# VHH binders against N-glycosylase/DNA lyase OGG1 (OGG1): the designs that were tried, part 8

Target 1, 365 residues: N-glycosylase/DNA lyase OGG1 (OGG1), of Arabidopsis thaliana (Mouse-ear cress) (q9fny7)
Amino acid sequence: MKRPRPTSQPSISSTVKPPLSPPVTPILKQKLHRTGTPKWFPLKLTHTELTLPLTFPTGQTFRWKKTGAIQYSGTIGPHLVSLRQRPGDDAVSYCVHCSTSPKSAELALLDFLNAEISLAELWSDFSKKDPRFGELARHLRGARVLRQDPLECLIQFLCSSNNNIARITKMVDFVSSLGLHLGDIDGFEFHQFPSLDRLSRVSEEEFRKAGFGYRAKYITGTVNALQAKPGGGNEWLLSLRKVELQEAVAALCTLPGVGPKVAACIALFSLDQHSAIPVDTHVWQIATNYLLPDLAGAKLTPKLHGRVAEAFVSKYGEYAGWAQTLLFIAELPAQKTLLQSFSQPINKLDESAEVNETSCDTLKP
Short names: E, the ipSAE of ESMFold2; O, the ipSAE of OpenDDE; V2, 0.75 times the mean of E and O plus 0.25 times the DockQ between their complexes.

## First folded at step 1 (VHH)

Design e1 (framework vhh_nb_b201; at its last look DockQ between E and O 0.01; V2 from the best seeds 0.00; counts 0 for: pae E 19.7 > 2, grease 24.5 > 24.2, placed apart)
Fold by ESMFold2-Fast, scan of step 1:
Order: C-alpha cells, then structure tokens, then sequence
Structure e1 (fold): chain B 365 residues (1-365), chain A 122 residues (1-122)
C-alpha cells in the first residue's frame, strides 16, 4: 500500500529479484457502477495539504476539468471522481460518479494525490533552506505534485512539446475519448484513459486528422516502442520508478518525441522522481530570479540545463521538483496577481495609533 | 550545419566484434543526448543504446551485456562497441542526437546520420 519512506535505502537498481507473476486470467467482465446523485465524503486532506486551484490547473495534468466554481473532476483508471473545497470546510471533499468499488476509488484517489507525502513537512524543510520560500509558502500552501499513471502522463506530455495549453487540451481530450466512457459532468465527457492495446489500433493518419501535426508520428512511434518492450510497455514504464533519475530520463529519451524536458515532466509527475526539474523558458526565468540571479536576462543554453537542475537540488534536496513546482505556480499570472493582493493585508488599512505627527509637548512639572 | 557521420560498419562472422563511430559537428556535442538506432530491411527502426550528456547509459534488452555505448567529448564522437555479434544484429545502424532545450529558444530537433551497414554472417 504505502511506498517505503524515502531515506537512504540500499540501492536495488541492477539486481532485481522479481516476485512470481500471478497467472494471466482471461478478460473478465468488470462491472462498473454509476451513481446518479453521488454522496460527498471528506478526504481527510486539509487546505494546507491540498488546495485544488494550486494543484489541478497548473499544467501537470490536462485530463482534470473545472466542473464547478469550487469543483474539479477527472478519471483515475476506471474511477470517475470529483473533488471540491467549499468555503468554510476544513478538508477537501470527494464523490464517486462511476467506479468498480467505492473503496477502490478512495484508495486510487489518495495514491493519485501522493497523500502519504506530508506537505507540511516538505514546506518546513524548504523554509529552513530558503527563508524566501517560507514567506511564499504562508500564502500558497496546498500545491501538490500528483502521482499519475505513467502511460497517461507520457502521452499527455508528448502533446505538450512546442504547444499551447488550449491545443494540448484538445489533443489530450481526443486521446481520452478513445477509452471507455465513464460519464458526463457539467458538459464535459470523461473517459478511462485508453489501454496501450487500444492506442496501438489508432493510425498516424487518424492522429494527424485530429490536429496532432508532427506529434502524430511521436505518439504512434512511442506506442509501438512500448508494445515491443519485453514484459510489456506498462511494466517497463513502472520499472522506472525503481531506478535513479538519470537512468529514468535516459530511458524515456529513447522514445520518439521525448526530449529531456518532457522526460523530466514524466519523471516528476508519474515516476516518483521527486528531484526532477523540467527546464523550459519559464523555469529558466524562475531559476535566474531565485537561484542564479547573475544570469538574469541571459539566453538559456544546453550547458545551463544541468546547472539549473543542480541549483534546485542543491538548494531544496531530494524533493527539489516539488519546491520548483510551488515557485512555478507563484509565477503564473493568476496566482501572481492573487499573491500581490495578499501583500496588502487588511491590518495595513487600520490607522496607526502609535504616534501622532503633531504631538510634541507632554511634559509637566 | 549539424552533421552526424557514422563509420566502422562492415561484414563480420557470428561471435565477432565491431566498433561503430559517429563524428558530430555543428552543435555543442557535450550538451546533447547521443544514441544508436538500427533498421533491418523491411523492419521498423529500433532503439539500440543511448548516452546522455552526463554519461548515463541505457540499452535495449536485446543488446545488454554485448554492446557498450561511450562518448569522447573532446573528439565530438560517440561510439558503439559491439561484441558477441549475432546474425539478428544485421541492420543499418544510425547515430542520433537530441537537444536538451526543446522550448527555451533551441527547438527540439531529431538529428540523424546517414547510417552504416552491419552484416553478421552465420
């Protein structure tokens, strides 16, 4: 159930003693149960451990939709779920629209949210290493790095290369529609992400007709490469959770359309590689503002990619990718505007009673 | 102008060895991921080995323990040492390069060499 505590555990990298695989059974009918009026349950994550607007619309996933003023919905395997944070609620609430079982949905959701990782502990550690981070964290707590399915994450970030969010979303929606339909919420259609087998039956021409452009070749090439993996493509991807970051990135970069930045996104968001730093123009600007100010205004070069990643890891440690994620969110236009408004708290509007400029003579004999 | 030039291919008997070289020019070699791919007649191109800028390596299962990828940044060259060659290793071998900075002003490009033929006889 729980991942081992991330400490200096002995490396198990090269010599694997795999457990016996259970026998392959024929495809059995798995009954999905849909609920017309789902009940809401507390998820036991407070706002400081999870804040939905700081987690979902931040570019780490494109499959979750804002389905209400305070609500986000998405799929995790066969589970269609919604999350909401009501004003006045201490904890995030969830409901299950479609699932194989409510308990399986809850466990899948907690795993997807990296719920076993304490943000309070991480923010305390980052704040000790950098007082600037401590001040920022006071107003931007609850930004979590998600733990996505690696195939789903890989295909999403293959769509992201040299692309805008609106077009990425349309491409990801097309891929999603190839999977099993689980339900509709607030006008959005939700699908279980398609299997590797299902994806392999879609031609490059079909992706190109759907507007993927040159990325059509990347997706079909990557699907073919994964299908050719001994032991299966999903198993190969999952095995990258158990290797060092450099090995995971090198492995991912063998796939068509996966360069180092895309590989770092996949590693951070789906492969438990918490120190991965995706470097693009935006992260470069963040790095020059916070870690490498002498390089502010300079052009990002290949030599500086590793230097940026090293700077984040040297500053923030094993979970440097989570620290980088918060700093990235703080620089998004919507969050930056909000943070600026918080820099003028109501107590500054109160009249100071300490000293009257015209008061001068209070002495008496 | 980016150029990748392979050499070292040829005919070899099963169990033999060959060393492929790829001379690179037109970019900052030390910052690039370098890889080897191969394509047999009538087959899809397949991955063989990669080495990233920091020296980490990754291999296809079919070549692990037999092939070794390495780089010499002073010579702007990547190598593939192929030992214990099998008839099924017969293919055209291609050198490839991938840029680190896809979205930072240097657009991601797939650079490929012209290929070098490796033929392994029984």
Amino acid sequence: as target 1 above (365 residues)
Amino acid sequence: QVQLQESGGGLVQAGGSLRLSCAASGFTFSDYYMGWYRQAPGKEREFVATIYSGGSTYYADSVKGRFTISRDNAKNTVYLQMNSLKPEDTAVYYCAAVDYYEWSGDTQYDYWGQGTQVTVSS
Scores: ipSAE 0.000, ipTM 0.319, lowest interface PAE 12.0, mean pLDDT 79
Fold by ESMFold2, look of step 2:
Structure e1 (fold): chain B 365 residues (1-365), chain A 122 residues (1-122)
Amino acid sequence: as target 1 above (365 residues)
Amino acid sequence: QVQLQESGGGLVQAGGSLRLSCAASGFTFSDYYMGWYRQAPGKEREFVATIYSGGSTYYADSVKGRFTISRDNAKNTVYLQMNSLKPEDTAVYYCAAVDYYEWSGDTQYDYWGQGTQVTVSS
């Protein structure tokens, strides 16, 4: 189970110098703490509130890695964290490998997981509104929506547009390598996501040579647009948590490469816009199966995107994006295979993780 | 009942190698993080290496590149391969099994072996 560090093809040719790592000054002001022995603590989320293979390898983030049979690891700001779901334990456990402080890491982790939002309460409400949801949801407990840093989420979804998961992962790994290295786990390197300033130092040519294709222009253009925001681009992105969904989507769509679907992803996964619905062909299939049966067999058109989003909100309410996320996860090949096998408990973490393969057609969150 | 039994210690010349073994019983070995610690005369016990249940490894800076921790889940055994040994590596080496820590740093469930002496002569 010990995997060597992931080997990735050099994303930059020998004629182009790779971008420098971020300056060490911010980390010197925020002294890193690392012990030689991991310490594990219970997280205040049971398996029904958080199931790792139904949350992390599902297309809402590409920066978390499976680092063990029952373990996932990733970074949240300056914190490098692992989560573990042991068979038979009621609660998920976590440990902090690197952090500015253990308390800050714990708070950041709970915030990242949206831990104050009860999945059980939401799914009870959804099930009353749609009994078919209730039947499905019992088999897919703990499919949680993450609350990611807006810049990190934005850049990941610019990489994901019309793209396959293997290439998205390589692109996101390249972007991550521009940030401060925080540690290695199970052969994977983990980095703090690069700052907006650090991203601004990478040229379109450098991104193209790293394999980004046409997305290189969108990334550099978006970074430039954010750098130009009065008060700062990070602050501008964070401010979108406090406005209504349609205003947030409109603002995001002013950024190069951000259309309505990508904007909805960013809104849902990083901006507290719990009713956002990222509409693509797979969400269309779900909508015609569950919400708009009169449109079954019709082709999704741009004019129908708003109809689909409104149908989800009309059916499920303020947290419609969470309901849509579960229905989307249920259609992933790995989860469909698991669901067809009702003789095996769906909350068995190792079984879910081993069967949780992603189809290229299902990577458009 | 948890038991950890170290072996493989001894006397070795500087620059030499030793391989320590730790046989474990009384718990589900594949679910535990296993580690090696050492205590030199007059010093506090210090961390050497750990290997996670999923195979990830971590090392103290003083041994990185020279020591390798590994595990064989079929034999319920963890190993420490020690190369390029220095006199400062002289210590009693302890195998440890860890599952969970309180934020206070103390846990009721830390397990330790009896230790094996490693002596590196110059």
Scores: ipSAE 0.000, ipTM 0.119, lowest interface PAE 19.7, mean pLDDT 79
Fold by OpenDDE, look of step 2:
Structure e1 (fold): chain B 365 residues (1-365), chain A 122 residues (1-122)
Amino acid sequence: as target 1 above (365 residues)
Amino acid sequence: QVQLQESGGGLVQAGGSLRLSCAASGFTFSDYYMGWYRQAPGKEREFVATIYSGGSTYYADSVKGRFTISRDNAKNTVYLQMNSLKPEDTAVYYCAAVDYYEWSGDTQYDYWGQGTQVTVSS
């Protein structure tokens, strides 16, 4: 009696259906309109309210490029814009190179410039509080504090930690290059700042290869920390616009690589914290020379950072960060040359047009 | 290549004066704060003075009123006039440069010179 061979049950190869790639929510391709010929429009800011050389190359941002003699170009979200000041113009002009809409670009630009804040009023107040400020302000008109995107600002200042302008710029350019290309101006490539999601896809090793060194871990760590925020990292950053300065700074300092100075920069330049005082070596010097002479020769500590910040706020008030920014700018070499150019008396064109009145000697008859 | 070259060091009697110079090359001199540090034998390097591009100066308490830091941007040179020198001023003096945008809680300079010896005899 031949024992029936057990029928080998066919191994149901469970074809693990590849996980349905979550429907790529169609990234609503925001139809970016590239304007062929740049049209220039007047910005309703006078030279006293905005001076481009006193605003953009001042360490607030590293993403704006000088694309002309008095022209700066940069991106604000999906908008690529240029600002220019011409000799004899009463106002700054702007053009939109790429945007979702010209109107949206204009509004974003005005927001970015804190256009609702009057420098004339602030400077009048600061000058009353500090005659030294008044003297500097006479020569440094139009130095604005920018209102940047908080994520952009955060990443820029992580790059700036213990770094020089050239290296900061290279790092920021690398980060920017990860975003959507918006256009080219004067040999510079401009990108929309990458999303938090895009940044999360870059490894620490890739940042290291890009020259970030020890900062690579701070970038990746901060990005990861932001992604872990309930409600989203961008939303968390934006929420810091609505809290008190100390809370904003404390919150920011929980992020990898963010110390009090970096936090103060982010707070001042992106989070509507107008009383934030970024205390670096320069600001420390200003403070010890004029505000806190008792600290002369001391080393800057986190505690002394707070004391310096308090001293500025005590002197200048709610917008002390704006005053600090001007005072900082006044110490910049590039500005000294600019200041000298403004202090040169307009040589009176000697209207010695000698009207040679050729006396028509009327020949007497 | 970035270079900071100190000069003007030497032997001087107590109460005497020296003027140190630091010639800078290989970078945009005007974009840097310039500073002087010194290191005495067996001691840590200590801050002496710094000068901003705008001309603002800061001094260590130990040298305040005796030393004057100045700069000539046209010559890419920073100077340290040292008056009323004391034996305790004996050190190697180092020139340093720091970019305006460098954030350090501790004054970190981007570039350092090789130093020049200053010896003050009693």
Scores: ipSAE 0.010, ipTM 0.273, lowest interface PAE 9.6, mean pLDDT 84
ESMFold2 (binder alone), look of step 2: mean pLDDT 82; pTM 0.832

Design e10 (framework vhh_ozoralizumab_d1)
Fold by ESMFold2-Fast, scan of step 1:
Structure e10 (fold): chain B 365 residues (1-365), chain A 127 residues (1-127)
Amino acid sequence: as target 1 above (365 residues)
Amino acid sequence: EVQLVESGGGLVQPGGSLRLSCAASGFTFSSYSMYWVRQAPGKGLEWVSEISSSGSTIKYPDSVKGRFTISRDNAKNTLYLQMNSLRPEDTAVYYCARDEYTSSWYDEGSTNWFDSRGQGTLVTVSS
């Protein structure tokens, strides 16, 4: 059932403000300034608010690259930026390699990082609701949900279905290369994400030749559908930030190649839909271990997807998707290894056995 | 570029036999579990057989168990399906498919055979 979005968040000990949106100014031809030796500035986010290895290499985005031992780089509109975080440091630092202005780059970066939302307050609230969450959160602080451009997020997650990280990254890099080149860092090429108009000029055949397979049809079909939207496709996508989750998901699912799980990813990572729950086999294991223990050992079915989302929202409230992100990150191989090195088991999360998600016995005739 | 090319389909009488082959290229064939799946006219996709990367684990649904045999030659990057005692109900396009799934936010968590399968080979069982 659809629930109206509340104007307040009483489940959080301090009021969490809506994410700051930068001014949406069409960039037809802006003067770009490139810096050979950019200056580093402190970002007012401590390690409890942002930890780069728990935020960027987690599958929220494929356009940010590890450009050094402690450095991640990516583009936000016309801004090419790097973030670095030294081990044991209390704060993240950033620099700007290419931008229309330094202040615009800083504002865009803070918006992209959902900086108006206090992660520490959310973790405190979730820990009070679930002490098991609190145990994980002690070692996984700073796992932040990003606020991406909706078109950019949508195209990335259309590339993600039935796919692996290496192939997704190659596809996303191909799409990115259609946009304006902003600079190179550590052997990686960085581009402003292409406009909807630019994407509309790429044929299905060109995507197929680039290795997109069946996803070529989804991307071109989605671009065409967005261009047909009253008021424009970008404006239509942005409008989904103002509707309830069920309406946003239903709207996204009208697009070619967007199923409920992909829609939930887009909603959570770009549309301010903080209670969206993308359900896959890991999330199913988390749900049965944490919220639905009577279903432990049962197989995930399509009819159970909605029950999983409802269970997370019932437990964690309006920001259930953020709680889910921490629990999901704890299941990643790198984080399991880290948690074990601290003698901190991931309590009641599935640590066992290789999951073969290809089960031919379940195919319908 | 991953390619799977099926061959060996054709017209056969009930009780007859056919051997399907799948030539794989563009990936390390010996590292992947492989599948045969089929689609009968007007029906959905049906799983026919599964073989592990080493060939040590093999599975069949009851509809083909005892009649069909899956095998692989990792040195030749080739998958096979030996079909015996064919029935009219076995009439379908047969596809060779690779295991391409990962457990992550970007994985749909479901079996889909779109670009993990070849173009297919038609098997018609008719008198």
Scores: ipSAE 0.000, ipTM 0.207, lowest interface PAE 11.6, mean pLDDT 79

Design e11 (framework vhh_7ubx_2)
Fold by ESMFold2-Fast, scan of step 1:
Structure e11 (fold): chain B 365 residues (1-365), chain A 127 residues (1-127)
Amino acid sequence: as target 1 above (365 residues)
Amino acid sequence: QVQLVESGGGLVQPGGSLRLSCAASGFTFSDYYMTWVRQAPGKGPEWIATITSGGSTMRDDSTKGRFTISRDNAKNTLYLQMTSLKPEDTALYYCARDTYEYSGSDYWETSDAFDVRGPGTQVTVSS
């Protein structure tokens, strides 16, 4: 089921315009073209619609790199692109380093950025429903949810289970290196994400030697499970964009290493499931502070994941996952310090709770 | 030789206004989030406001409505416009270049430490 786009008028007149025509091509394969000195072009996304430091280094993706003080670079299929946000330029700019076609790269980038969804309109709606959200949204404008390829997203979040971002990034870089090399920027190597077929040729032992630990079994097991899907694994994943959230999450949880939080991440970041709520200790704290105060002091459990998701959807509606994403970013230590004028200690954010990050079951007696 | 130099402080009457400036050199100013911080005698540093490279602002609730952060990237200069000044606003005001750094925990973490800080400019609010 396709989520509806919000129809409210944006409070800021810089709303991104939707594409005038859907892209279509009769050619299934095109030659790659590399550009030595790419030119920069404006996107129709202002700082209220996209702020790069609030979107890319926030844990939605590990394949995009900060390749300059104001520049982020990454790959979308066969396209190697950079985004930069220059002060004095209200709009974000992009360039294309490697692509099958410059127009295809632009369209892929706008799709990847969920450019058809007005962030200003969503924030306006959420602010009307929750004035506290409105206060945070004024300070953290441009925190956008991306629309990633489901296979890329799935493999990245399989690497995330009980893991820190530095190690996740190294693991994701290893997987990325299995694909076609597209170029190098600022000392980083960029690759088209490997196909399911390419991934199926990498053994569990090879992943273990690369430092994946117990996650090696999850990745190889998931690749095998996807290859066994009738109609193909990529098509099976893409089909989850057309089902209800509960069905998508249940389907994802059948894959080795995918628990409720990981499933919700994949659903929100790649499957157009805009009401998906990935629950961690920070989201739990947000929920108990003002959505579910009766549960304050209770331990986070897998059962309570559903209660948290229901509370967010009840308050923010069909795009509750986008609201949750901004509230999560606001609870990160640096943002919390900046927003709370040193009145709330960062150490409170690190309090341990029972967290089910990759499995659908906890080992309860 | 990365450097930040504040100016515009001084003695001002209660209810008055001041505009602080921070001149940046030795780095691409336009690429960075910039922050204003103050420190009163015998107290710890207090965050006032941050401005992103894209121009979005984040402000402390206690000074919101009275203080406005802005930047001029052509001049490599950060500003803090202060209005309706109170004796409690008396402090050393300094600008800082913001950083983003991951700490290694199970959640996304950005550094609350600033990698470059100016020497400060003194603001004294008294009759």
Scores: ipSAE 0.000, ipTM 0.114, lowest interface PAE 14.3, mean pLDDT 78

Design e12 (framework vhh_7qbe_3)
Fold by ESMFold2-Fast, scan of step 1:
Structure e12 (fold): chain B 365 residues (1-365), chain A 126 residues (1-126)
Amino acid sequence: as target 1 above (365 residues)
Amino acid sequence: QLQLVESGGGLVQAGGSLRLSCTASGFSYAMGWFRQGPGKEREFVASISSSGGSTYYADSVKGRFTISRDNAKNTLYLQMNSLKSEDTAVYYCAADYSSTEYWYDQGLSDEEYTYWGKGTRVTVSS
């Protein structure tokens, strides 16, 4: 069933009498409720299951913002939520700013967080397979792979190719602004991600004017390709959650601008493909230092992408993408600073250590 | 062993056209064009997959330049239309080992290419 398109005529079509109960169709509207003073509720996720600074500012998503010293906010469908994790609190807390219902928001949030997967059990297994992983896991517990909407994830990673995080964020913010405005928190505007139909009404020229460059053609081309899919583009993307990784990656690579790395990111972060390994320069450094030392100093080639992915899967198994994610996070500058604060909270960070006694004295501006 | 040889550079008037060629010996590669203008750093211009099925362009040349290849002749082309004074540069042909499309999501910096030609000079006069 295709959703009704806007008409230029004032008349509406009415070929069927309304049933006593409303139909279960995509055309049904839900009323949004905004809360001025939201209440905070606990999530049953301890710091070993979810640590916000190790999960949200790590490049899995560009739609979540740091809206306070200990707070992150973002949207999941029609739900605008905040998460906070106070020093000394074992569990994460959440609040709902805008939603169709509080229960729907909670269920959507738990789904988004992959809450059914025990991170503690997963990290224990990885630590037994790799002692170095065990050391990192001791200090970087709670780094979690998210379960994003596939369309939202796909568009975000089309923006990521050959790009820097500041420009990616600006481009993703532009796309987000095309959707329904849900609220403002700490000076940030939050929008429900636009529908495929809404995206199809934006021209390549409009994206180019917004600074997307060559990515404008790939976004419009991908939107067109998805609209041409039998049963609908969203349904086609969701179906990739039910196939093997190789099939999902091959399917994604048929889309304009989607190469193997972008496909692996989409597969890992939105399609339940837990063994997907996105290979970039950081993952290449990790692989050559860690799993493939005989290739240290060699240049990354497309043939070596497959070998890197195979090495991670061979070592960590079905959830190799989650293991790779922690190792990648450990190499990010912000997370190295955080890791040092966890590993040596009462010690000097500066190697020279003349009169610099604390981690705060070594932080970048 | 792979050797890249550029040709087709020269002097052309603004608004004119020029076609650059790059011949490779050996096997098919993912290939690209880079340029370096007077007093500027080397910058990406365009790239093409080993099959020719995928192409990428820098914003500054999009709509004016077209990259193509003839795999039977192991030759890469850059068709340059509506040339501007800002297009004045030495143009370099670059190639990577792979015959697959695996490169497109990794970035388009010069550090990602293994083989380079010596360059061909293009001068656009007013």
Scores: ipSAE 0.000, ipTM 0.176, lowest interface PAE 13.2, mean pLDDT 78

Design e2 (framework vhh_8pnl_2)
Fold by ESMFold2-Fast, scan of step 1:
Structure e2 (fold): chain B 365 residues (1-365), chain A 125 residues (1-125)
Amino acid sequence: as target 1 above (365 residues)
Amino acid sequence: QGQLVESGGGLVQPGGSLRLSCADAGFTFSSYAMAWYRQAPGKERELVARITSGGSTNYADFVKGRFTISRDNAKSTLYLQMNSLKPEDTAMYYCAAEPDYSFWDSSTYEGYDYWGQGTRVTVSA
C-alpha cells in the first residue's frame, strides 16, 4: 500500500516573510495555448490501475463527460484533457486540447488521478481482509479515487444535496460556465472552474433562476464564509489535507449546506482523507450486508453513521474510503447488471469453441 | 424560470371523478419528484400524493384506493386521477416539485423548489 504523496504540504523553501507586493494589483491574464489536433500520449497506468468507465461516471465528479465511445474529457485547472482506453490496450492514453504547458497538464493529470497510489497494492490488501471484496475486484479492477481541487469538489457536492444525477449535472454545468472557456469536445462546453472571487459575484437570485432552489442559499453562504477566512478560502480548504479526518469533517460542516455525508465526499475526493466514508442509503445497505449484519433491516440514524465509518476503517484500514467506493460502484445499476453476467457459466460449449487447443496445464501469459 | 400550472379542477357530485393536471414550463421535469398537496379554508396544506422521478408513489391514508398519481415525462406533466370523491375532498389542490434523491444523497427531502398557484376542487350534492 503506497502512502499518499505530500503534494498539499507547504514547501520547506517557502519564504519566511511575504514577498514584496506591487502597489497596484495587476490584471493577471492566463496564457493558454489551444491545440487544433492534439497528439495522444500513453499514460503509464494499466487497466488494473485505471478503468475509465469504473472511475468517471460513478458520481465522484460531474464535470467530466463521455466524449466518445471510449473517451472521457474534463478540465483540471487551466488544462482541458481527454483520456481514452481502447479495447486491447494495456494502458490509458491522454491528449491535451488547451493548456498553459504540456508538461504542466501531464503533472496535473497524474496528480488528479492519484497516480502515486498503487491501486493493485490496495486491492491486494483489501482482498486479503475481505474475500467478498476479492471476488468483486476480479471483475471490477481499475476503479480509482480521484484527487480533485477542494473548491471545485465542495461546490459540486453542495449541488448533490437531496438531488439526482441529471439535475446535479445541470447545476454543475451552470457553475462551470461561469469560468474561463477552454474548448468544446463532442458538443460539450468545457470551462476552467470559476475562482472564489468570480463565484462571489453571482447572486442568490441568479442561482435560483438557474434552478438551484434552496441550494442557492447554501452556495452563496458557503462562498461568503470562504471569503471571510483569514488567509483566503482556497488556502483554508487546502489546509484540511494536513489535519485528521475528524477535524476536516468538523471544519467542513461549519459551511452552509454541508452535512456529514457531503463533508465525507469532499474529504475523500479532494482532501487526501482516504479513510472518509460517505454514508447514504446505498452505503448503509452495503454496510449491513457486509460488515454489520446484526443491523440489517434497521433504519439509518445519525448515531449509526459513525458506526458504519468505524466498521469500514476497522476492516480496510487507512484507505477504507477506496474500498467503500468499489463496493458502492458494484451496486450501481449498470455495474450490477455486468456483475450478474459474470456469474453465468462461461464454459458452455458453443459451436465455434476450439476445446483441444485452448486447454493448457500452465498459466496463460 | 420554472413554473407549474395546475388544471382540471371543478365542481363534482359525491362519488364523481376528476383528473387534475400539472404542466411544467422551464425546468427539467423528469429529474424532479412531484407531489399534490391540498388546502381547505382555514387549514394547513397537507400532502395528498407524491411520485419520485423513478415512479415510486406514496399516498395519504385518506386517499388510498381512490386517487392515483402518475407522470408523463415526455409531456412534462403530472396527473392526479381522483375517483369516488367525497365532500371532505373539497380544497385547493397544489402541484409541487422537489429534487429527487440522488444515489449519493438519499436522505430526507427538505422543502419544495416550485409550487403552482392551485386548482379548486368542490365536491357537493
Scores: ipSAE 0.000, ipTM 0.175, lowest interface PAE 11.2, mean pLDDT 79

